# Ledger of designs, part 69: VHH binders against c4kar8

Target 1, 263 residues: c4kar8
Amino acid sequence: MAELSTPSPASPAPLDGGRGDELEKFTLRGARQILQLLQDLITHRGLITAHTGGGHSFMTAVLKVDEERGRVVLDPSPDPQANRRALAAPRLTCVTQLDGIRIQFPLVGLGEGQDKGRPALFAPLPAEMLRLQRREFYRLQVPLAHELSCLLKAEDLARKPVEVSARVIDIGAGGVAVVVPTGAAEFVIGGTLPACRLALPDGEPIELDLEVRNLNRQTQRNGTEQLRVGLRFAALPRAADTRIQRYIFKTERALNAKARGGL

## First folded at step 3 (VHH)

Design c55 (framework vhh_7n9e_1)
Fold by ESMFold2-Fast, scan of step 3:
Structure c55 (fold): chain B 263 residues (1-263), chain A 126 residues (1-126)
Amino acid sequence: as target 1 above (263 residues)
Amino acid sequence: DVQLVESGGGLVQAGGSLRLSCAASGFTFSSYAMYWGRQAPGKGREWVSGISGSGGSTAYASSVKGRFTISRDNAKNTLYLQMNNLKPEDTALYYCARDFEYSDTGYFDEYWFDPWGQGTQVTVSS
C-alpha cells in the first residue's frame, strides 16, 4: 500500500551472495531487459519461489508488470502466515527457471492490496536480475510419475545416524534438489552426506557423496510446509555421471515430445 | 526481528589469533544452523564456516580448515569463530548469518551469502 519507488539499477544491496565479480556477467541491470524477462515469466506462467528469509519461502507468480508505476504484481500465498512473513521481510529473494535457465531477483518494499478485485502483492521493479546460463546451473524438473528418490544418510537432532528417503524435485549436472519432512534430519550448509543412494528409473541406485548447498522451508500453494535441500555431487564416477546425464537428456526429450503431441 | 551483532575483530600480526563473537536475538537460536562469512575490500563475499543448531556438525572452507574453529553457546545465544595462525589473506570484514538469504540458489559451487550487520573488521599485518 505504500507508494513504492523503483530501486536504482546500482542496488545498494548487491545480489552476488558468494562471488561478486563472477556473478556480475550474469546480472541484468537494464530496465528494458528486466521488463522483458518479467514479461517472459508471465507469458510462460513461471512459478516463482519467493524467499522471505530465515529459510522460509512460498510459491508465487508474476501476474502483471505495471511499467508506468514501475511495479510488479505478485500472486499472494493461500497461507496468510506466509504473506505476513513476506510483508514483514526487508526483502524477498525470488528464484525461478525459464527454459532451464536459473533466474533470481530481489524485491524490496513489498505491499499488499487488490488487483482487479483480487488480493495481490505489489513491489517496485527489481533493479537487477540474475540470469545464470551455464550448463552446471541447468536443472530438469523431475516428473512425479518417475518417483525419483534419494536415500540420504544424515543425523537427527540427537546426533544419531538416520536415513531419510527424499523425493527428488529437480536434477542437473552438478546436483539435485530434494524434499524432506521438516524435522526429519539435521543439515548444515557445507556438510557432507556420505554414501547416499540416488534411485533412477532404470538400474540399481547410484551411491554418491552429497554436499549440502542450500536449505529452505517452503510453503506450498496448498499451505503445507516442506524442507527443500539443495545437494551438490561431491564426486561422481564417470559411469554415474553418464547415467545421470542420460536420464536428464532422455527425460527432457520425452517431455518436449509429450508437450508437442499432447497426450 | 532477527538481529546479529558481530564483535572481536581487530589488528593482529601474521601467525596471531583472534576470537570473533556473534550475539543473536529475535529467534530460537538453537533451532538454526549458523554461519560465518567474510568479504575483503574490492572482493566478493566468501563462506568461511558453518555449524548446526545442536553444534554436532561443522563445515569449513578449505582455506581455513585446520586453523579456524566454529562453536556456539546456545544458552548465551552466541556464535564464535576461533581464528588461529592468521594470514594476511584472512584480512576481511567478517559476518555471521542464521540462514543465508539466498538459501535456494541452485548454485552448486559457491555459497550465497548476504550479511545482515556491519560485521567486524579483521586486519592481519604481514
Scores: ipSAE 0.099, ipTM 0.582, lowest interface PAE 5.6, mean pLDDT 79

Design c56 (framework vhh_7n9e_1)
Fold by ESMFold2-Fast, scan of step 3:
Structure c56 (fold): chain B 263 residues (1-263), chain A 126 residues (1-126)
Amino acid sequence: as target 1 above (263 residues)
Amino acid sequence: DVQLVESGGGLVQAGGSLRLSCAASGFTFSSYAMYWGRQAPGKGREWVSGISGSGGSTAYASSVKGRFTISRDNAKNTLYLQMNNLKPEDTALYYCARDFEYEDTSYLDESWFDPWGQGTQVTVSS
């Protein structure tokens, strides 16, 4: 045996294997493709969730691509603490969506400075970007006008059962992401929330069991703090799966029709 | 300054028991979910168990469910893992974490812990 384990903290690493090989088909590594995608994010004013580790994230946007210096310019958070966490992080994982396509990329070596006299964050251009065009990765961003909600059955900070009406911000075939005020309920990754109720516009609420998959404390661009909870559907009856899929397709079609209207 | 200090590991025979402790400081302990993870030699990190801030909700990896019990004492800022019916496959460095660190890939089934301390070694002999 050549190598001895040392009692040092390990760097973060994926716990589940096999996904890297599948994601290679969706990984952009060409400099021209990366530049084009970043320009698309600028053109569409796409909001980016930047994950700084420790369950923390903030909202940002790509303001500019500096090809000569090989860097991107990002909009800093209005929360100084979020910016401090971002600058201290070994990497940012940036997640956004364009036209239903999930986009994810790392930024390493974040710095701060000024761009034309205004505060800005700077990072080297990413060497790779993921563009996920798979049905299982697709997440519909729920329109505010739909007021989509999920009634969560959880516990509050005093270990009392509580029902929290959480706003659904995105939905896919495998689950939903919801937003709750910080402190409204307790969540644990891997925990199950039984008999929750998902309210869709097209009928009675769907009763289902949800599993907590991820937690993010998020600072919005307006400085508002909230907890974002990613929830996986446990096994769904086919009728429930059909209703969710119908809602996704109908809403996507309506959004596409509105965009084509040009008004 | 968040600090987590793991202890209680050691060498035990298969079928034996150990109780791990994690002493926390630098934050309001009762306001955070806490987790146990482990890393075996030559393998990636594996999530083992989690407990909510109040202790009302717990979760376990299928490999340890029914054998391990997570608990916490908020008055002492301490997290525990009671490990019963230990198997050689449980041999690993065990560590605790306050904040579960992950990339936003829950739909891709990827997650990990970023340990704060050096962990505590558990070795189970056959």
Scores: ipSAE 0.057, ipTM 0.567, lowest interface PAE 5.8, mean pLDDT 79

Design c57 (framework vhh_7n9e_1)
Fold by ESMFold2-Fast, scan of step 3:
Structure c57 (fold): chain B 263 residues (1-263), chain A 126 residues (1-126)
Amino acid sequence: as target 1 above (263 residues)
Amino acid sequence: DVQLVESGGGLVQAGGSLRLSCAASGFTFSSYAMYWGRQAPGKGREWVSGISGSGGSTYYASSVKGRFTISRDNAKNTLYLQMNNLKPEDTALYYCARDFEYSDTGYLDESWFDPWGQGTQVTVSS
């Protein structure tokens, strides 16, 4: 379960055919449904990672839906370079999570201007949005208070061994995403990091091999840049898999209980 | 089973051009984003370029942007990499890879690469 070395295509849903048909089930194309989902993101102040291509992204949020003009208003980055990259991009791929469900949508035709006297980014309403409810897309956003970390065995720019303590920002059945300081180590997609140590609550760190699957230089809401590294569990012992699943379920339950408690 | 077969590599002088091909079989090609990666001697794998399932969106590593062009022919189940103005530092074994996660709404930078092909060697002389 935790290994994604050769994932099969999603099995066909009963009576509906292949993978593309299954994704269609999660695709919202109605204007009313799209408007409602965007409004839900506003209400919950959901943070959005906007991918601008070339391994770059920035954190944003939907500030407003201008239904009359058929456009969304986005929070610009405090980093002017991130905004320039976004405006130059042929499209933004926006990714967020709401109630454990991955939400993804494209924005094309991004422009800049002002909303209520403040800088803003504008784009036409997306024609479609994905709400992905499949297990393999689920990533628990790790609470900062948990201080979850992974000690990475990597190489520096001179290819000398280094150990980097990286903060775990999300975790799922197949891997983790971590944040590393810029320049702390060299990462290449497809590279293997042997004998890394994942620190979970309630026990000794889990020693495991990780494969680098993606790299992204993300500009945070405060304007600072961080390197995000997506890591796949290359081989995961059954006991480690059990501990990871237990952590995910316990944390999700605690977060749900807190939300229902009026916080 | 999934098969990816790269071809088109070879020896080329700096400033020259090569076109790589990747023949895909065993899956619905148009439903998956596809990637080119490379591995230079003694180094790890490096992402080079990516393309959405429809071909509508393309992405490039900074080191190759403006020189390389990724494209696909979904009717032929074939991925291409047009490499222009080649440099000695482009010398590497080039792999194509299938994204395990596909979206009709575009490409995810946080995509997983699976599976990798056997590769095609590109050597650029100075």
Scores: ipSAE 0.000, ipTM 0.169, lowest interface PAE 11.1, mean pLDDT 77

Design c58 (framework vhh_7n9e_1)
Fold by ESMFold2-Fast, scan of step 3:
Structure c58 (fold): chain B 263 residues (1-263), chain A 125 residues (1-125)
Amino acid sequence: as target 1 above (263 residues)
Amino acid sequence: DVQLVESGGGLVQAGGSLRLSCAASGFTFSSYAMYWGRQAPGKGREWVSGISGSGGSTAYASSVKGRFTISRDNAKNTLYLQMNNLKPEDTALYYCARDFEYSDTGYLDSWFDPWGQGTQVTVSS
């Protein structure tokens, strides 16, 4: 009879802002700090997952901060349906990362128009932004060159067993986020996927049980729809935990060395 | 336009049974996982159960596992929750959802708004 003792590292899904004091110390409310963080997202061309509620999201980016008008300008989705969902939503929850730091903020009052003659989405500046530096919330964005995959054992629409090779897009101490083609398999939040196989670059695939924690129907920048699945490691063996943490450490170190060498 | 209408709630004695229904319209029902959540008086929302689009996979909160059964009839676009051996702690407004965000603490995310009005279940001791 215990609830979860610690929060699992979240995939790009929103964190519950109602967790009281736990998140308050990581919340930025100063106008200058908010403006600086938004500018950092522009400078690093940070991709933002914008959640419209109910498991729907799309990829966007901050194009501009208009301080005098008190608003942000966002890159609209190439999918008109995703933009319609966003405009109809009471709020967007935006999730992104900078240097392993999870950034999350709400946008309320989304509108559409044009910026420099091109379609754009507009919203008032957020009153607060969450900046999480705790390791439990850290997610390594997996480099495409690593071709990290997880073989998922699931069911299709006809209740037949299927194996889906899913690309791992982020990884942390408590789980992974993967992408699958829409319709490739069925998932249910809270369901267990037994005997899945996580492939890391060094060594044999890790066999483990995964719990589905979130589902996001996400429109990619190229207009295609993908299902993003957040998966928690169930009863992770110590040897597997060590290999995952080693991969995260080595990849962070290599990315940091590449960034410093390139400048 | 997505519409979800819950029904079947009421007053029941501890140890009793109740069957909730959720009538869905405005989307391809069989293509979506469906969920039951609840909110007790003066408490936060919590996830109760989920079922995949075909009905082949189900999931339950620890507090209800073995007592509640989720099911669906895709020909009727209807979701069900069979509630057996009800306890006073099961007293809550019950609602169904097509998509929702499940927090790490086992509660529905504060950004989630249920699509339906819900149906009230009251279990007397």
Scores: ipSAE 0.484, ipTM 0.822, lowest interface PAE 2.1, mean pLDDT 82
Fold by OpenDDE, second read of step 4:
Structure c58 (fold): chain B 263 residues (1-263), chain A 125 residues (1-125)
Amino acid sequence: as target 1 above (263 residues)
Amino acid sequence: DVQLVESGGGLVQAGGSLRLSCAASGFTFSSYAMYWGRQAPGKGREWVSGISGSGGSTAYASSVKGRFTISRDNAKNTLYLQMNNLKPEDTALYYCARDFEYSDTGYLDSWFDPWGQGTQVTVSS
């Protein structure tokens, strides 16, 4: 009775692209983040190009996420040959776009079956998803001396409300990037953080709603990990917008003056 | 330079039909999957349909499935979208887009591939 050693699921090969270090900034590996992004693809009916290798691809979509079984359900190609190639491929590279953001993720261990009586392709949930966002607005790098901060109203893993004070590292008309300690809160791309407070040097904090647009894990020079969170202003009052713009303008002017040999 | 030029839009009554075209240049057309997207006033961009490089595989948004047909002529470097049984909710600026090139050295730059200028489709009730 030869114990058929179930081949250890080969660790999905990292997304081959660019300098590994640069891509890590845009790679999601959190289970919750991945699930949310897949759900977003379902909600928005995102069309996906699935590359099977050898210059071959087929169009598909995520139909369902089966969290219980830890798998994703894909729409099969109407071309049986494409499906055969997909099933034979050691890895699928899935590419799509959502709200101006390029999304790429690998799928391994593809199988065929039925979902609710319809033909479907199945794969384990991706271990990672690459998310590349176009910047809509210029962002000013905030001088460290300004010590801008943002109080984030977020949730922990248990969905318990938590408040996190985050340092603002860049600011623009459309949003801010902040850094938080890893594990301080759970952030979900596309999620809204209501009634946050942005502290500017010129007065009282601005209350505003923020939308999570990007999550990047960063390692500091001292070896400490931090999470960079890109946040969009979801609803910005006109007065707040004016204050932010004024701050940016004043700061840019000062930085430029300094660069030109000024004070 | 990659160029995509959409045409064929216009004003049509509900239940009517339009055929959109997208002329592509500046790249090997048959090597890329192509997409149609649209943007309605005050809404974000949404995918409408996609087709593989060879044309052997197609996909559709649920909102247009059964009404729209994507096709391509690789000899003419042209992408098509046949739109039948048009509805007022189909009113939008329609864009064609090329799939992204995956390369180790140019991956980030390739993300900046431009969409076409789009063609306006207006469906009256």
Scores: ipSAE 0.017, ipTM 0.315, lowest interface PAE 7.2, mean pLDDT 83

Design c59 (framework vhh_7n9e_1)
Fold by ESMFold2-Fast, scan of step 3:
Structure c59 (fold): chain B 263 residues (1-263), chain A 125 residues (1-125)
Amino acid sequence: as target 1 above (263 residues)
Amino acid sequence: DVQLVESGGGLVQAGGSLRLSCAASGFTFSSYAMYWGRQAPGKGREWVSGISGSGGSTAYASSVKGRFTISRDNAKNTLYLQMNNLKPEDTALYYCAADLGTYEYWDSGDYYDYWGQGTQVTVSS
């Protein structure tokens, strides 16, 4: 049984920490812990999706932590409108992953300026950061070289059935996140995509039903918008579950060996 | 710039029907999925239904499936919720929501980046 109650599809409220909240035990409030986590995001070049509340999101990164001034320095979007929305927003909700662990934090009081002659966004250091370290929340970032894809059965903009080959960007025990080509298909949160096919390197594609859990229209660092779709495995057969876990394990082992300079 | 204005709520007896409307502006309505959520006194917000930009795909919470129908008129930038066989437990403030780039972890449920002010639905027994 899970340590935390899993948020249901009927829970539209944002993930936030609070007194007596189940997420409180995963919330970092110590100044040193926050600084270390932000530094880890810099060191690992972690990409952050920054949500502006009433508008869009844009892709950014922490460029620097200025401990002396109590500020974090962020990479601005190449889309000027995304930057204008961010500056006008009362807060940003920043979401990222580090080694498959979900990290979420608010930034309040965003400003614009320059860091060493380069355009930058500035915000006070967050007072708290959420770090979810659960087996159910672990996500392997799929190496580009693996060319992992999932053939989705969905509907296009003209309301006609369509099959879309989507690139798998992360994978876990409970699902995948994919990137869908712009305009190729439409999705609705809570909708089911039947008989999709997940292509793993070691055999026949796995046929499975996927439930749409989240959607993100994000401005990439090169200024291009993309649709990222979070998909949950529905009633996954044990043999398929075993193959997915084996792929995750083998890939993680290979990535660890590569990081240590091994073959 | 994004505005969502709900209407159509009111007082109704159990077994009755109501049709909610949401007038949207400030974004390309037909390009985005739209949602209805609700919040009863003393409870958190609950997702009720969703519809794709084209209107071809819909989803419903188990508590309302078979009783509520979500639809949209993209020419009028309007979202609808037809509520039939209303129960006292459906009493809540109903919100229209747009998912304009909100990303949530895939097993965390359906969190949205914009909600309207809401329209009150009260069902008496």
Scores: ipSAE 0.011, ipTM 0.481, lowest interface PAE 9.6, mean pLDDT 79

Design c6 (framework vhh_7n9e_1)
Fold by ESMFold2-Fast, scan of step 3:
Structure c6 (fold): chain B 263 residues (1-263), chain A 125 residues (1-125)
Amino acid sequence: as target 1 above (263 residues)
Amino acid sequence: DVQLVESGGGLVQAGGSLRLSCAASGFTFSSYAMYWGRQAPGKGREWVSGISGSGGSTAYASSVKGRFTISRDNAKNTLYLQMNNLKPEDTALYYCARDIGTYEYWDSEDAFDYWGQGTQVTVSS
């Protein structure tokens, strides 16, 4: 069921583990869900890129799930050096796709042996697996160096129109989260902010309507109050969606490259 | 094999309504966001609407906001687009598409897997 998800010769980079809070909704922790997903990888013959740290990785596959012993059995690399690196690593970060869905999970305590007379690697079952299915809910934490901003067209507390330049702290296919000074504008959950302008690097600002989805007040250590506002794209033409997705992908690639260099 | 089959198009007078359906098979339907796109004669494809796998999140192009409603029935593996107050500029071939599910392929211009064959919508006058 994954004709267009054929394994790529490229070695996919793992997502930043520091994004755990943002990725929690995509994380499977139930033992039965984990077992089912691993079994689906076996049934589909899913090819896995296992990252061993230091920029090293190898191709593997799940051969079997040993529920009685609580472990997964993996196909060893044909490269003995890759297997030695894997066995010496404190953890493997496994990345794969199933029907275009990104799947990522850790394995700790890798060992070697045989399964049905053939060489095999095995590890305890992972306690969690990431399954990123809903692109519109993925949130990229925006690097401060990018100085991404969104010009909000809102009303102040006196109900007068105001334009507020808000710093974008995260961005996804479905919306952005921004930070504004407390009192700069009035926000109502479910309210619409028309004709706002999202400034991405390179190119003209994107004009869009935003819906207020959530509000979170924060007090900085210096006593300054900030309001975090979650905003949903009310409508987004494909050209604008493409620009946002390319920014997310390009930035994620850069962050993943940095993360891989420093395990 | 992934299959998407659109239906429900036709000829309608301006101000009228149509409901499009997309029957999906060959994958776990509820695991994917789904989209409607359209292509008018001599123009490129444009995104119309999207819905998350659970149906809890929707989005619309500015040109159709307030007139179109996207929905899904995961028990029937079917995606819908309710089109109200149709305008002549809505005339196009309408496509159902499955979300790509990963950003690793975003160095291409095809953001979506498995565009269907399409269903023609023609709005007169």
Scores: ipSAE 0.000, ipTM 0.102, lowest interface PAE 16.0, mean pLDDT 76

Design c60 (framework vhh_7n9e_1)
Fold by ESMFold2-Fast, scan of step 3:
Structure c60 (fold): chain B 263 residues (1-263), chain A 125 residues (1-125)
Amino acid sequence: as target 1 above (263 residues)
Amino acid sequence: DVQLVESGGGLVQAGGSLRLSCAASGFTFSSYAMYWGRQAPGKGREWVSGISGSGGSTAYASSVKGRFTISRDNAKNTLYLQMNNLKPEDTALYYCARDWGTYEYYDSEGYFDYWGQGTQVTVSS
């Protein structure tokens, strides 16, 4: 029996930027790149959610980059309590987006001062900024005609092993979303489904471990209930990754060619 | 060019009602779960409600459950929040947000890649 997730945080949850493994390739450490990205946020008047810890955050913006003093100047909150929390915090975790790009960076050593006679917050320039482009999380909507399926190794209500053939509705570099009839199996967010088999059009099914990331229970117009399950690839052998990327590329190319009038 | 534009905020008496709207453009609206959040002065951002791309699944924060109703009109690319029996504690800037994902599902971790500028709701006692 699937249920909706526990209520999520009101602002985007910060990604774990401290883990180099998965996020290192998206982390900017070059001074020029960091300065350019901060300038882009100024130019586009990007709103930043600054997390101060303890579930507290406030909206800010980068007003100026002071290269001479190696610091960024931020717009203070109109709420003095939010500013006091920010100044007392050991660090701010700043999250924003710019043209479909998620940007996240830490600020340490926040201070208060004046800029052009007006109150301002300032902090040393960040040593790193996480930049995640939308395309790096590209998910292909799987054409129904492809009949893409994944055989899930799960458990029923009585915790007995069960195999469920689920229709794959989308696929990306990081995982798949599938549809399962309600009651076919029990899923727990964060649970691992070992040795599942993803059937691609070419070749043998790919055996892989999947982690349950989200659940969405829906009632269809005919009264039939279905469960949508978001599944993350726990790890992929290089050969499996290559096959999945090839399928995504070929299908996207074919769909784009069809949209251009059959080319 | 992705845009989310909130409207419908205002001043209302305790026990009153307001309906917020969020007009979405620049993406396939029905493919994304959507959320309403709020932030009161001096307080952190609070998640209020979420809805799947199809509208078939909804979720609410305990503080608003039974009083607020989230809905969407995919033909009009519009998200709604019907707020009934408003309390002074509901005073906040309300904003809508788009899920990070490219397909219909609810993500409890709130991986949002866009959110709007917000609309102010003030509830007087």
Scores: ipSAE 0.000, ipTM 0.131, lowest interface PAE 16.4, mean pLDDT 76

Design c61 (framework vhh_7n9e_1)
Fold by ESMFold2-Fast, scan of step 3:
Structure c61 (fold): chain B 263 residues (1-263), chain A 125 residues (1-125)
Amino acid sequence: as target 1 above (263 residues)
Amino acid sequence: DVQLVESGGGLVQAGGSLRLSCAASGFTFSSYAMYWGRQAPGKGREWVSGISGSGGSTAYASSVKGRFTISRDNAKNTLYLQMNNLKPEDTALYYCAKDIYSYEFWDSGTYFDYWGQGTQVTVSS
């Protein structure tokens, strides 16, 4: 059912033709499985993007799991406003990756306090965690050392062309996420950015058309706010797809070798 | 507080039409993909249709493609589903859903955030 003129699926990860009820096969509900997965996030020091709603999020991490009290302890944002939004939110939606697997889970009943004399956020253990292994949903978090960038051809408020060099923070088979300073250009969800240039560490920049899929304001660990822009590859040539996949595989292998001592 | 309120359901004869509405509040409506799902008696939940935040991209389940049209009015924070040529097998509770992230159509929507209470559609043979 994939064809050139077919619109992108509204649910980017629907299973077997878009059935929402099939998401259950990717959902962990066992207490032991949930505890083990959270512990794996601690061991890998995985960064978590916590979405508080309204297009706002902040970077956090699981500091520990308190099995006796049935709670997780999270690293608070250095931005007091982000913490206030989190505490006021009915739910946090947490997203991270572990060994190339996308992990998503809700946290409800967030509170604040201290852990070992340091500020901390607390929440009950999640009742469920989504663990998604499908290739099209996989996103490689780009190592900062690679300095991956994408030159975006966008428009300003007056619809005049501007060029923005944006840092690529994650990349997958279907697109990239980039960070830009707020106000650098005007982005419209569903809009097309033609002839953008994706720079990989090796070789010539890849020229490609990108569709704006999402806009998200994030508070970083250092307290600064950045605009995260999700961009989908439109009509990606096979040669470009091959180069992107090669970069992803090579980088995954290198990261796995470093983390596991050359397995 | 996120709220989604569905309306427009009812009893209709086969071949008839209904227009469903979903009134959204408590979030920046235009920043999120929105979806319609349904659940028939004794069946699991089934995805029906989705629309990007801008309205520029839409998708449909094969069972409804060509008969249903999803649309949105971002100025009114309202999602719509125009249902034409209704069949008895379309009988279900219809509910709207918000994507869990402002990542509307990719890297986000595998688990839906916030479901409405639903509106019942019954199609007589």
Scores: ipSAE 0.000, ipTM 0.129, lowest interface PAE 14.6, mean pLDDT 76

